# Designs tried in a protein design chat: VH-VL binders against p38851r773to978. Part 32

Target 1, 206 residues: p38851r773to978
Amino acid sequence: EAWCYFQDNFKVGSKTLFHVLFGDKSQVFPSSLFLCKKGSNLNNNSYWERIRRAKEDASCQFELCRKLQFQLNRTSNFIKDLLWLKDDNDNFKLVLQQRVTKIKQGYYFEVEEGPIIVKFPLCHPLLLRVRFIIAECITSQGESLKKCDLAILYDFNYVESIDKLNTKVEKLWLFERIHLNWALRYCKLEHSEINRKTREYLKKFN

## First folded at step 13 (VH-VL)

Design n19 (framework fv_erenumab)
Fold by ESMFold2-Fast, scan of step 13:
Structure n19 (fold): chain C 206 residues (1-206), chain A 117 residues (1-117), chain B 110 residues (1-110)
Amino acid sequence: as target 1 above (206 residues)
Amino acid sequence: QVQLVESGGGVVQPGRSLRLSCAASGFTFSDYGMHWVRQAPGKGLEWVAVIWYDESDKYSVDSVKGRFTISRDNSKNTLFLQMNSLRAEDTAVYYCARDDYGYFDYWGQGTTVTVSS
Amino acid sequence: QSVLTQPPSVSAAPGQKVTISCSGSSSNIGYNYVSWYQQLPGTAPKLLIYDNNKRPSGIPDRFSGSKSGTSTTLGITGLQTGDEADYYCGTWDSSLSAYVFGGGTKLTVL
């Protein structure tokens, strides 16, 4: 598989064109790189305009998330969250604490739908929402983003685990070239709706 | 406790094929990416190829693309390097090395490949 | 052809201090973490420094690493005859999608 990076700032008349280059895992600019399948159909200017706008937002959100992980590590706090993932039938399932063990080992998962492949470390609640929204975006392409009703909560049991996880996440970002591209923009726009649906869903168990 | 043992090296004629193996023990093999690194006689270290822990990603140096293939069998804790169309410049000691997120924390003893007529 | 540049040799007396440099570019040392490897004569390489300046367990604090811009340095204090070896810097090169090593530095303890 190929790693893709952007070269934009190119205009022809009234149209903006985007360039995608292959074969570089370099992150000279954190917002300039993403993963895609080699040989992807890259001729859709509307598609690339959407990706470019999402890339700018996603890069800023990822930097914020990384800084928050660093702050958590320094304050000797821990986070307790639960995982609620949609299955293939749109039903939510509680994911067990076993995923915390995979996160401690720096595991990641891959979304491979359409022309873009993105790898995520299972290291932050936001990244699971990102995976789900990316899948929907790739599937519908060219339509309005469908609402995301995923909510994610983790259980990080102690500071030592957070220290180890923070280091692995930083290295994974650097060497495995994960980028959050368009997905975090869509997470941000739907955050309030996700929170509302999550509260309503949890009331079923109360 | 952690051990990597290479095997499969030997003397071969140009244009022939050879398959190297690296047997891992003392750790959970399926949790780690693995690399092949070579060293020509009297020369420095040259990276050859990498394979991710779950086989999802592979990369190799341009000079061996199309000729060398890296693979692994996690059920047998073994890493492989299939070398086809061997050239005199492939003559080297081949090391396997374990990847701990961007550095090689354990290396095997090496196996010698000599491409000669 | 080495992507990272090291001096081919350095020498010092027992008890002295030596510094080995390694220079690269923005696509390798300038962006990525750097490691150092020690290769004693007739043996496989061994990890000496990782993440620019960290030591694995069992490596004495006589060995140190530092990174500045596109260059990195290995420092060895209190030299011992057993330190005579080849030393390699290494890092990922993002533009090549490959791990790259320096050409190696032969340390002679006189």
Scores: ipSAE 0.000, ipTM 0.434, lowest interface PAE 18.1, mean pLDDT 62

Design n20 (framework fv_erenumab)
Fold by ESMFold2-Fast, scan of step 13:
Structure n20 (fold): chain C 206 residues (1-206), chain A 117 residues (1-117), chain B 110 residues (1-110)
Amino acid sequence: as target 1 above (206 residues)
Amino acid sequence: QVQLVESGGGVVQPGRSLRLSCAASGFTFSHYGMHWVRQAPGKGLEWVAVIWYDESDKYSVDSVKGRFTISRDNSKNTLFLQMNSLRAEDTAVYYCARDDYGYFDYWGQGTTVTVSS
Amino acid sequence: QSVLTQPPSVSAAPGQKVTISCSGSSSNIGNYYVSWYQQLPGTAPKLLIYDNNKRPSGIPDRFSGSKSGTSTTLGITGLQTGDEADYYCGTWDSSLSAYVFGGGTKLTVL
């Protein structure tokens, strides 16, 4: 599944993966942003209740996301150089200077400038094998891709013009290091054995 | 260019049935929920039914529950409304409409259903 | 009876401003985003406003929406004769498990 980063048994609000929206509080997201299509048991509510919840609580499903927003607000001067703009409400948004206009197979992401939806694989040790901040538009049932806030592919091999994204990749890498450092201090993990490769990967961000 | 084209309307006697169709083009039909909305002569809009993009959820207004069934064929980009046990009060222009995150961004031209003796 | 209450008609002269109200309850407007639809005589409805106050591409900024509590308002400035139409508010209603429309407001440009 191309846009599904969750296991079939992932539960909304779990520690496994979370979605972060920084910036304008008026922005809304599709209900599927927090629900994997392969995880049908995550869709416990009626269609309209899912839409209502997505629009009211789209940017953060648990405390870790809220703590990251808080940290960004407190460290504004440090993160401005990482493609962040501060709005009139002291919120930050990551603004992309480049758009993803198509993927390797000829599909297109036609997006307007807007806030970025960021996914972090922070709370499940085995998922820390992903190197990049994942930013994507997840369309819910009935949502148009054209009205997506912003779509970014984590795997740059799917982008026809790789060179055009080099600067963005470098800045996203730096952004990822900063957020992983803060998030790891706030992430509450269950008792689990950490794979050696995952531990080596984490050392790159400390 | 998004287009929705309704068909299947006509004049029928009370108690009979009709099947309406809505042919969709210009977008990925299987990614959108779809609605039926009707409008009786000289009256306002009345929502009839909705079907989810994958057919997992369906809802209809109570006045048609048990008589009308909404369905879709994603392989043919077509939405259907099966109308059984038709009543005079079902006389209306029937529109299909595309759901975009809880609102109807595109509408068809409508097809007329007249139930009369 | 309509669940969402709109005035049956409103009128104003060309170039003037007009507002159309839509009143509901906590089971509909109070809990959900509201849309407005324009229906020109003899035509299908057209989306005019979505998510309380947003305009689709192609809708002029003369049209605006606002929501407060259990009510919403459509504002039209710089009225033109081509604005003569029926206007409907719409939203989901959790108590009915149905999408509901207002009764419609006929706008006459005098």
Scores: ipSAE 0.000, ipTM 0.444, lowest interface PAE 14.3, mean pLDDT 61

Design n21 (framework fv_erenumab)
Fold by ESMFold2-Fast, scan of step 13:
Structure n21 (fold): chain C 206 residues (1-206), chain A 117 residues (1-117), chain B 110 residues (1-110)
Amino acid sequence: as target 1 above (206 residues)
Amino acid sequence: QVQLVESGGGVVQPGRSLRLSCAASGFTFSSYGMHWVRQAPGKGLEWVAVIWYEGSDKYSVDSVKGRFTISRDNSKNTLFLQMNSLRAEDTAVYYCARDDYGYFDYWGQGTTVTVSS
Amino acid sequence: QSVLTQPPSVSAAPGQKVTISCSGSSSNIGYNYVSWYQQLPGTAPKLLIYDNNKRPSGIPDRFSGSKSGTSTTLGITGLQTGDEADYYCGTWDSSLSAYVFGGGTKLTVL
């Protein structure tokens, strides 16, 4: 089961995305950085239910934020880059901006895809999961490590608009399950297709 | 080979200050978080403070908050603990330790701080 | 008092097995990975177990760790006189925003 698919046409200047993020591949995140062990099934709904419940608990939320800060501090050098991804068929751009800044709650990322800016705090459980998927792709036993691209992140403020429809807790669960589907599809589909689906998803909650 | 060497301990009167140093070698110092851990005579280990890679993120145990300041100089591969307003209960061996994503993989030999009453 | 609870002492004869318990709460052991540290008399602590049950390079198979709920256990088999030491469990406590250690267990090899 392929969770990540890195198309060889993804470039940052003359380097591939993989080399920009990980250099000589020695900078791999250990399982202790995550609230789970390596090799856990990321399609496991019980795992995501545990992450959702942890979000409701203030003490668990602190631990998630702290582990994400460890990740940022250790990896700041290779996440401080602007990634431009382009689909020649659709002529759109995906911009991953490593505009990592300290806010009252920690840090956040920004991702710009065409006219859409997607951002959210690094202490959010969803981002911890995205990092975990990337790490598993890198530690896979396959010869090809070019099967990872998870540059799509939600606009945290936009998610608040669905309070009209759902409770906070159920909204977070839906948020994370939808992102899991995006991560899986993004690794396998052309970027024009993921851009279209991203726009459709955001329209649903306006 | 990884080495951590503490210095700066000694005997000091209550209310005075001391600055501890930890000299690191054998690894890329700026790539690791660093901790201070202490141990009072005949007692167990007590975590004191942590500082991450660039020095912007740091935390300390409540009992030393406002009195102790952890800092680092990555250009000199050195960790510091500035201890102000020392109390008898601060008497301990102070260890520096390297953080490998949530556990302490290397420790220094320790430096002894004695606050005489 | 210590946030994590360990027995103050444990003893066994050479070649025997011993277990050292460490009990906490949902904010520490319940949510976080646990490490174990060995402190030989007159020396600095040394990492013995990390991520609940993993051994660093150079630590013999005689040492093992396990975690269940809000408790963790260090197991030592084939006891040797050189194992006589103080043993500490440690983990992050999310509610305290601090790393916490157990009170320590003195292992005596009879």
Scores: ipSAE 0.000, ipTM 0.436, lowest interface PAE 17.7, mean pLDDT 62

Design n22 (framework fv_erenumab)
Fold by ESMFold2-Fast, scan of step 13:
Structure n22 (fold): chain C 206 residues (1-206), chain A 117 residues (1-117), chain B 110 residues (1-110)
Amino acid sequence: as target 1 above (206 residues)
Amino acid sequence: QVQLVESGGGVVQPGRSLRLSCAASGFTFSSYGMHWVRQAPGKGLEWVAVIWFDESDKYSVDSVKGRFTISRDNSKNTLFLQMNSLRAEDTAVYYCARDDYGYFDYWGQGTTVTVSS
Amino acid sequence: QSVLTQPPSVSAAPGQKVTISCSGSSSNIGYNYVSWYQQLPGTAPKLLIYDNNKRPSGIPDRFSGSKSGTSTTLGITGLQTGDEADYYCGTWDSSLSAYVFGGGTKLTVL
């Protein structure tokens, strides 16, 4: 029921969005450095299998769907590489939720991970969302893939919980690209130690 | 057009090794995942192993893990199954099969492996 | 014992209709696409149905597949003597990281 790139669509303003769900889901066990400790949870075979089946099911009548199908196939390699962005001890991996929540016209789609409750030392609990944005995978119409730009957004917000806290926290935002482009917005909490460790961690990624 | 031809089967004693081959023709071998499936005499089909088109991923059924190794040579259009420490329970016809996005669209004719004392 | 359950045998007369069931779980049939394979006596299996209900070229339309939840069925209409064979359902099992087959159903045309 989730494999329809062309029939399961809706309009938001002038944009046509598609919702595609992959059946598998993995949880992130976050660390204070924005990595999860759940080691070999990624099932690369499952991701590849889902992408191949999506291609088959779509049997793509629309040219845009064909571009998105090839983008998904290319994205599987970038997702694999990102999931191997490990700490020095190889204990941490980012485990993806196979949910494509937004597909936009023009060679791009988003995969969203979360929401997950994260706990940082000295911070109130935060709600984590991770968004992978892929763009410009195809430079020629339907011919071949050029390397895609892949961006990662990390969002931390209030924890929606039964025990509501009397505090306000700002977003922590991280933007990276596979072509070594990245940007960071820091959590503006009073907990400077977390911000310092976050900065030092991010210096490890070129 | 598309052909898969298995070879290497035979009669062997328990504990010995055997290497099966599957020669592929009529398609771009390096673009397809490949599987081994076996069938014991008078029994049903049992999946044995898969290898991805780029050799990045391999999976095998638990009963052969550590004994059987699937491999391929894309330059020779050939799939292999190295079978070590053979047991009587491994007696079967072994088929190679092509993976077309999660299903086996072409099968070989099979090669017979008999493990007997 | 197989992880997917099929009846061991079914039978009907020429020209009649049969259905062969195959039941699994959320990690296999419930999660993945299902295929059906026909094995005539003394031959290799042949793909009959893929992606739950699609036929490869060369397979007559009297063969059909359907899936509902964690179960799937193969339908054969206009039975012919040449349909006597073993029929297997198959799918990937995501929890086992393995392809799994049903135990097989022997079809006898009376």
Scores: ipSAE 0.000, ipTM 0.430, lowest interface PAE 16.6, mean pLDDT 61

Design n23 (framework fv_erenumab)
Fold by ESMFold2-Fast, scan of step 13:
Structure n23 (fold): chain C 206 residues (1-206), chain A 117 residues (1-117), chain B 110 residues (1-110)
Amino acid sequence: as target 1 above (206 residues)
Amino acid sequence: QVQLVESGGGVVQPGRSLRLSCAASGFTFSSYGMHWVRQAPGKGLEWVAVIWYDESYKYSVDSVKGRFTISRDNSKNTLFLQMNSLRAEDTAVYYCARDDYGYFDYWGQGTTVTVSS
Amino acid sequence: QSVLTQPPSVSAAPGQKVTISCSGSSSNIGYNYVSWYQQLPGTAPKLLIYDNNKRPSGIPDRFSGSKSGTSTTLGITGLQTGDEADYYCGTWDSSLSAYVFGGGTKLTVL
């Protein structure tokens, strides 16, 4: 089973905008990587080098998450829930969920980060969604690390593409389904068409 | 030792069809992805299509999509390009090439396709 | 039309050095390994450089490749009359899901 790396204007067009971080006991995967039916040529060296680098990067970011969780456990004054987000420059940022300063139901929430406010869309008119996945950080040697809250930004095409994931990542599907139900709740009165398609997606896993 | 030999080119009228063949020898054909690359008279190289070793993946450039079909017969060590609804802009020398981890290590001599009335 | 940009021609005398440039974007050269192909007059292309800077068996060390950011260059030292050919850079383009070539550079050895 091959994995695909997608860019904004790859064959699926500019509709495919997503930042995904997830892991399981066998492997850790970076944002913008998911299984697709056609895959890449197994003998394409550039493809395998991209996958290798991406997995290494994800492991480093998850290790950072683990270190922050350890520090949070040591002090009761710190926030335990962290949002792991990849920006447009492929840099990872950690956001403290408890610094959410404003929620506009069905559209976005705001997080104060020093002198700036960052907006995370919950259910945008452009079909952007934010969901949270709880994952374990796993090293290349199979050592299980702390669980981290991860923020995922995706568009409508990403949801349909997830239908192609196989049974080896069923636990990831369960986590996403739980958070997708949360997103659906916030959007139901504003975007009936989005909610209908989201219900269809959820039916596939029930 | 590795050889790729194209055949099937010729002169055809617009709207007609041609089937190109590429006979491979000197290596385990069924272990390699294969490509078609073309070159119009006096112009540069243009990638046309790819097929994986097990036929699980096929893809062609948008300009020929729906008109050209790449296929292979691993039992005969042969690669094919079925070209339908030919246009003047398809006039070119067509090369088959072997894929070795994302680059073309061996090329055939080419076969000429001329679409003309 | 070509996705990768090369100069249409370069010229030099026997024994001299020449470099041929090839520029692209983050979805092709910036992301993937680059190859160079030599096409002698009247013949099929031949692989000259792969994986940015590696030579196949039988290619002399006078030929070298390098990549920096979204650009790559082919270097030829000790030019010989037999080097007169068209040279093409090539790589995968992740956004097009296709292999792309430069427009080609004609090398003339006087």
Scores: ipSAE 0.000, ipTM 0.414, lowest interface PAE 22.1, mean pLDDT 62

Design n24 (framework fv_erenumab)
Fold by ESMFold2-Fast, scan of step 13:
Structure n24 (fold): chain C 206 residues (1-206), chain A 117 residues (1-117), chain B 110 residues (1-110)
Amino acid sequence: as target 1 above (206 residues)
Amino acid sequence: QVQLVESGGGVVQPGRSLRLSCAASGFTFSSYGMHWVRQAPGKGLEWVAVISWDESDKYSVDSVKGRFTISRDNSKNTLFLQMNSLRAEDTAVYYCARDDYGYFDYWGQGTTVTVSS
Amino acid sequence: QSVLTQPPSVSAAPGQKVTISCSGSSSNIGNYYVSWYQQLPGTAPKLLIYDNNKRPSGIPDRFSGSKSGTSTTLGITGLQTGDEADYYCGTWDSSLSAYVFGGGTKLTVL
């Protein structure tokens, strides 16, 4: 649902991976991975078999969400009090009320009013371009918020080869998120082939 | 169709300045990093400078650091290279190139800069 | 004194195969993806290979790339007279905080 909604309203590509994390305002914790057929440009049958397998690996999905949550909780303020506003064309927009600050390891993000896009300033222009979309989901269908859950959606359309990253910790953290996106994008690859390439890639950091 | 068109080259005396422009069309300019690459007569390619899509990061080769400034105007789909204190060794054809995640997928035709007395 | 080392020239007859080598270090080829660029006489360079071994749309499969350790190789099969050009490898260098090119290899089809 969330995946379909963001694709329609924020022009997010079919190669984007979404992790939706729900919780109360005192804590944020992983919920699940949400994907739908709308907006998929991949071979649908193979695509959904891979999504099913990824969802069935609950420990892997939970670990990815925990690592993402852990890094963001330590180095940036999570945005509370985001509003979903309806524009003149009946499209919903995310409105940022707070600014995301420092991200660990010498990177930082900036979020501006309008469509919520976290800009990722690079240490150098060829290293990595990453887009994060941070939103607080409405618990009821309406424009007035009485209760909200925090949703974190990230867009891998601009993610380069992580071979260019300069730290092992950042490479491993981003590789885990990119691994799922890679599996979703390359539906022609067998799961064993993806696992083989993953092991080969991780050896570069040892 | 993606196009990059350089302009602003010419003949200039040592110590003078030139500003090169690169007009981009056929793609969302504000979504791409951009590079300047030069080639001296009869020599190989030499990378000069790069600017990120949001202007937050700029890098240049040491030999032009402090003399050349890369900039862009995303509202006009234009990349610039301000060249100050020009030297004979800056004589080259200057190409602008689009950065597609670590490689140059499209290049302009080049504009010639000749520094001579 | 290019950071990346290529042979200055290579030659072969039409229909033959050639390989062009490019060697670097851990701060460039060993740590980053490599691209190859073709420059026909009097023209701007054109992307030929990216991400070590991938071809852009429109590049024939006669052109191939490979990477091993701190070196990379461009392979060209079924040589044609239209392949006469200068060929450059290129990648990022973390020690220099700069993109670096090889010195270029002039391919002559005899």
Scores: ipSAE 0.000, ipTM 0.436, lowest interface PAE 16.7, mean pLDDT 61

Design n25 (framework fv_erenumab)
Fold by ESMFold2-Fast, scan of step 13:
Structure n25 (fold): chain C 206 residues (1-206), chain A 118 residues (1-118), chain B 110 residues (1-110)
Amino acid sequence: as target 1 above (206 residues)
Amino acid sequence: QVQLVESGGGVVQPGRSLRLSCAASGFTFSSYGMHWVRQAPGKGLEWVAVIWYDESDKYSVDSVKGRFTISRDNSKNTLFLQMNSLRAEDTAVYYCARDDYGYYFDYWGQGTTVTVSS
Amino acid sequence: QSVLTQPPSVSAAPGQKVTISCSGSSSNIGYNYVSWYQQLPGTAPKLLIYDNNKRPSGIPDRFSGSKSGTSTTLGITGLQTGDEADYYCGTWDSSLSAYVFGGGTKLTVL
């Protein structure tokens, strides 16, 4: 097949990465961390340019959209919309929207009345690229993701997410686990690029 | 420093079985996918099989499917290739190799020789 | 039959430049990143190029890679006698779910 699902198989205590990122409701949304084509050129700018031109790579984009829509249909009560925004560096940020009226405490994100802000995935080039493809795919399906409140969604802070951990050891352990996720090994990503992006973001922590 | 050391090769008759081992050191073995690659005398490289770091996924070349089984023991930092129903065509030097993020082999062992002859 | 096609041999004088081609299809080189491996006589292969055009630490910039469409090339400048080896291209084939190598190119420095 054109696209594949990879299950998240590293843990923070008894929780998977997907559970850590999305909270207790991950049971409604399958523990699939990312959607990608096995052996794809995820870190090749030529490939991304091709995908951005929907008419040239429609089959890959539509295939991913179909797979994502299948998952969203199974989790419609948990995830209503996927929102994406362009950051200061022309990177796309994908935010999951769900119907929540209370802040959910945890190491992964905070949820309030409105969209979910997901902080950890933005540190990894792999997750940024997967989110970009998902956003492009949804846009190609005729969805409009431009009506988001940029001020609210721009309020990402990795330090705040890490600071919910009780000790520096726990913070470093989570950082290492995210960095060493097995899923990164099987997408065509350069290790130095992942390290550079993560280090630049963590500069705000230091 | 990364080291991969193959063992278990030898001379064996057609139809018999042999188990190759690859002992890894100098890195966190349980964090890397591992491959077997072979090379027949005077011939080019032929990929044989891969196993994910957690055994969640395995692939092998069609010519060895049903005969060869790749496995690993992360507690012993060891990769295995169980070779059943050996044929003369399986005669080769067998290398174990470590993959990195981008499906390339950054470190190779020195190889172990398997000769299938009557 | 190799899935990826390389010339069986190339040769040039010391100090010259050579290029080694590797041709595939849309399911391998056309879709995935390519690596190149050097095998000196009597030794195990060594990674020379990964992700189409990147060099591992310790590989001199005389070695370069490039990819266009369903083909890739390895370039070697300033040839030295120590460059005599077999060179292999390799990539994942998405339709076969297998890693595939080219047939190999023997480089002779005259």
Scores: ipSAE 0.000, ipTM 0.435, lowest interface PAE 18.3, mean pLDDT 61

Design n26 (framework fv_erenumab)
Fold by ESMFold2-Fast, scan of step 13:
Structure n26 (fold): chain C 206 residues (1-206), chain A 118 residues (1-118), chain B 110 residues (1-110)
Amino acid sequence: as target 1 above (206 residues)
Amino acid sequence: QVQLVESGGGVVQPGRSLRLSCAASGFTFSSYGMHWVRQAPGKGLEWVAVIWYDESDKYSVDSVKGRFTISRDNSKNTLFLQMNSLRAEDTAVYYCARGDYWGYFDYWGQGTTVTVSS
Amino acid sequence: QSVLTQPPSVSAAPGQKVTISCSGSSSNIGYNYVSWYQQLPGTAPKLLIYDNNKRPSGIPDRFSGSKSGTSTTLGITGLQTGDEADYYCGTWDSSLSAYVFGGGTKLTVL
């Protein structure tokens, strides 16, 4: 069966991003989809709490995973928009909606519905290659926030190709990119180094 | 046990309408995409239409666009195909099929026969 | 004409092996997963192979699938009289936004 789960949220400038990891048991790979709130951070406690509750809803996680796999495996011409909807009981749920989306110059596209911006990767159905840029990233060291820019690239074959790298540093770099946990780790790389290495890796995959 | 049972076929004159139904049981109908596939006498399989599990997405083959409409009622576990302006070329056995989310038909009904003749 | 091209017939003796080909283009087989279906006389089709090379529960390992470029093949080993049927390849066509089948191959076991 397909599997998926939500990972911790993190701040990107004035926005808060959530990343969703999904995969299939028959394929040893992680993949991700980013959700972010536009125009503000998650300093509203009731909104944050509802997002956290929805994140923990296993039925929403499973449905998201199935729908994404269906779209990625069946059609290259039709992409689902992902957004958070508030119901009559003030509960937030992830929904997938079929809409025409714009593909922007570069490696990702954004869809916007209300206060949520969704960053959805440009994917090939036979080989899920995900490319996207997080323009600004806030990492934490204790209570302090450190700002950084990230670009993230992975595909389902990268897990296999990582073992062919010559250095532990390169393996760690790609592993971190694939798992998208930069916001929750102590970042030893300076902001400029993160951007430089990310641009180098993006050029490699053009 | 998964079962799909088609009904509503018959003999009709050109230009008339028919509505086919497919009753599903043995699985959570609202979690699966559903398809119609037809086969003319002595001919091969031809895909007709699909509807996603949440009704958000529908596709049909060009030869039936504007004439056939696929729909579903998840509360009744039933798939429909409304066929208008029928032509002799629409004569076929019509199968409903469950489409897995990865683009294949894992279960098929036994089919219902539609004959368009004068 | 069908979008996917299959030979109209193939024949072999019991115990032999046969291969049925299916050719398409970059917008269908070249881009998407392929399935194979078996239709015994007077019956509805049955799924034999999905995702290019996977078998559903209950399908014997005598049946195999493979895909290369814009073509796919169904292999049947240890041929049995019960294998006499029509065989269809199928896949999604991204340019047509439609599922497409091959024209079908009639397998005769004599």
Scores: ipSAE 0.000, ipTM 0.433, lowest interface PAE 18.5, mean pLDDT 61

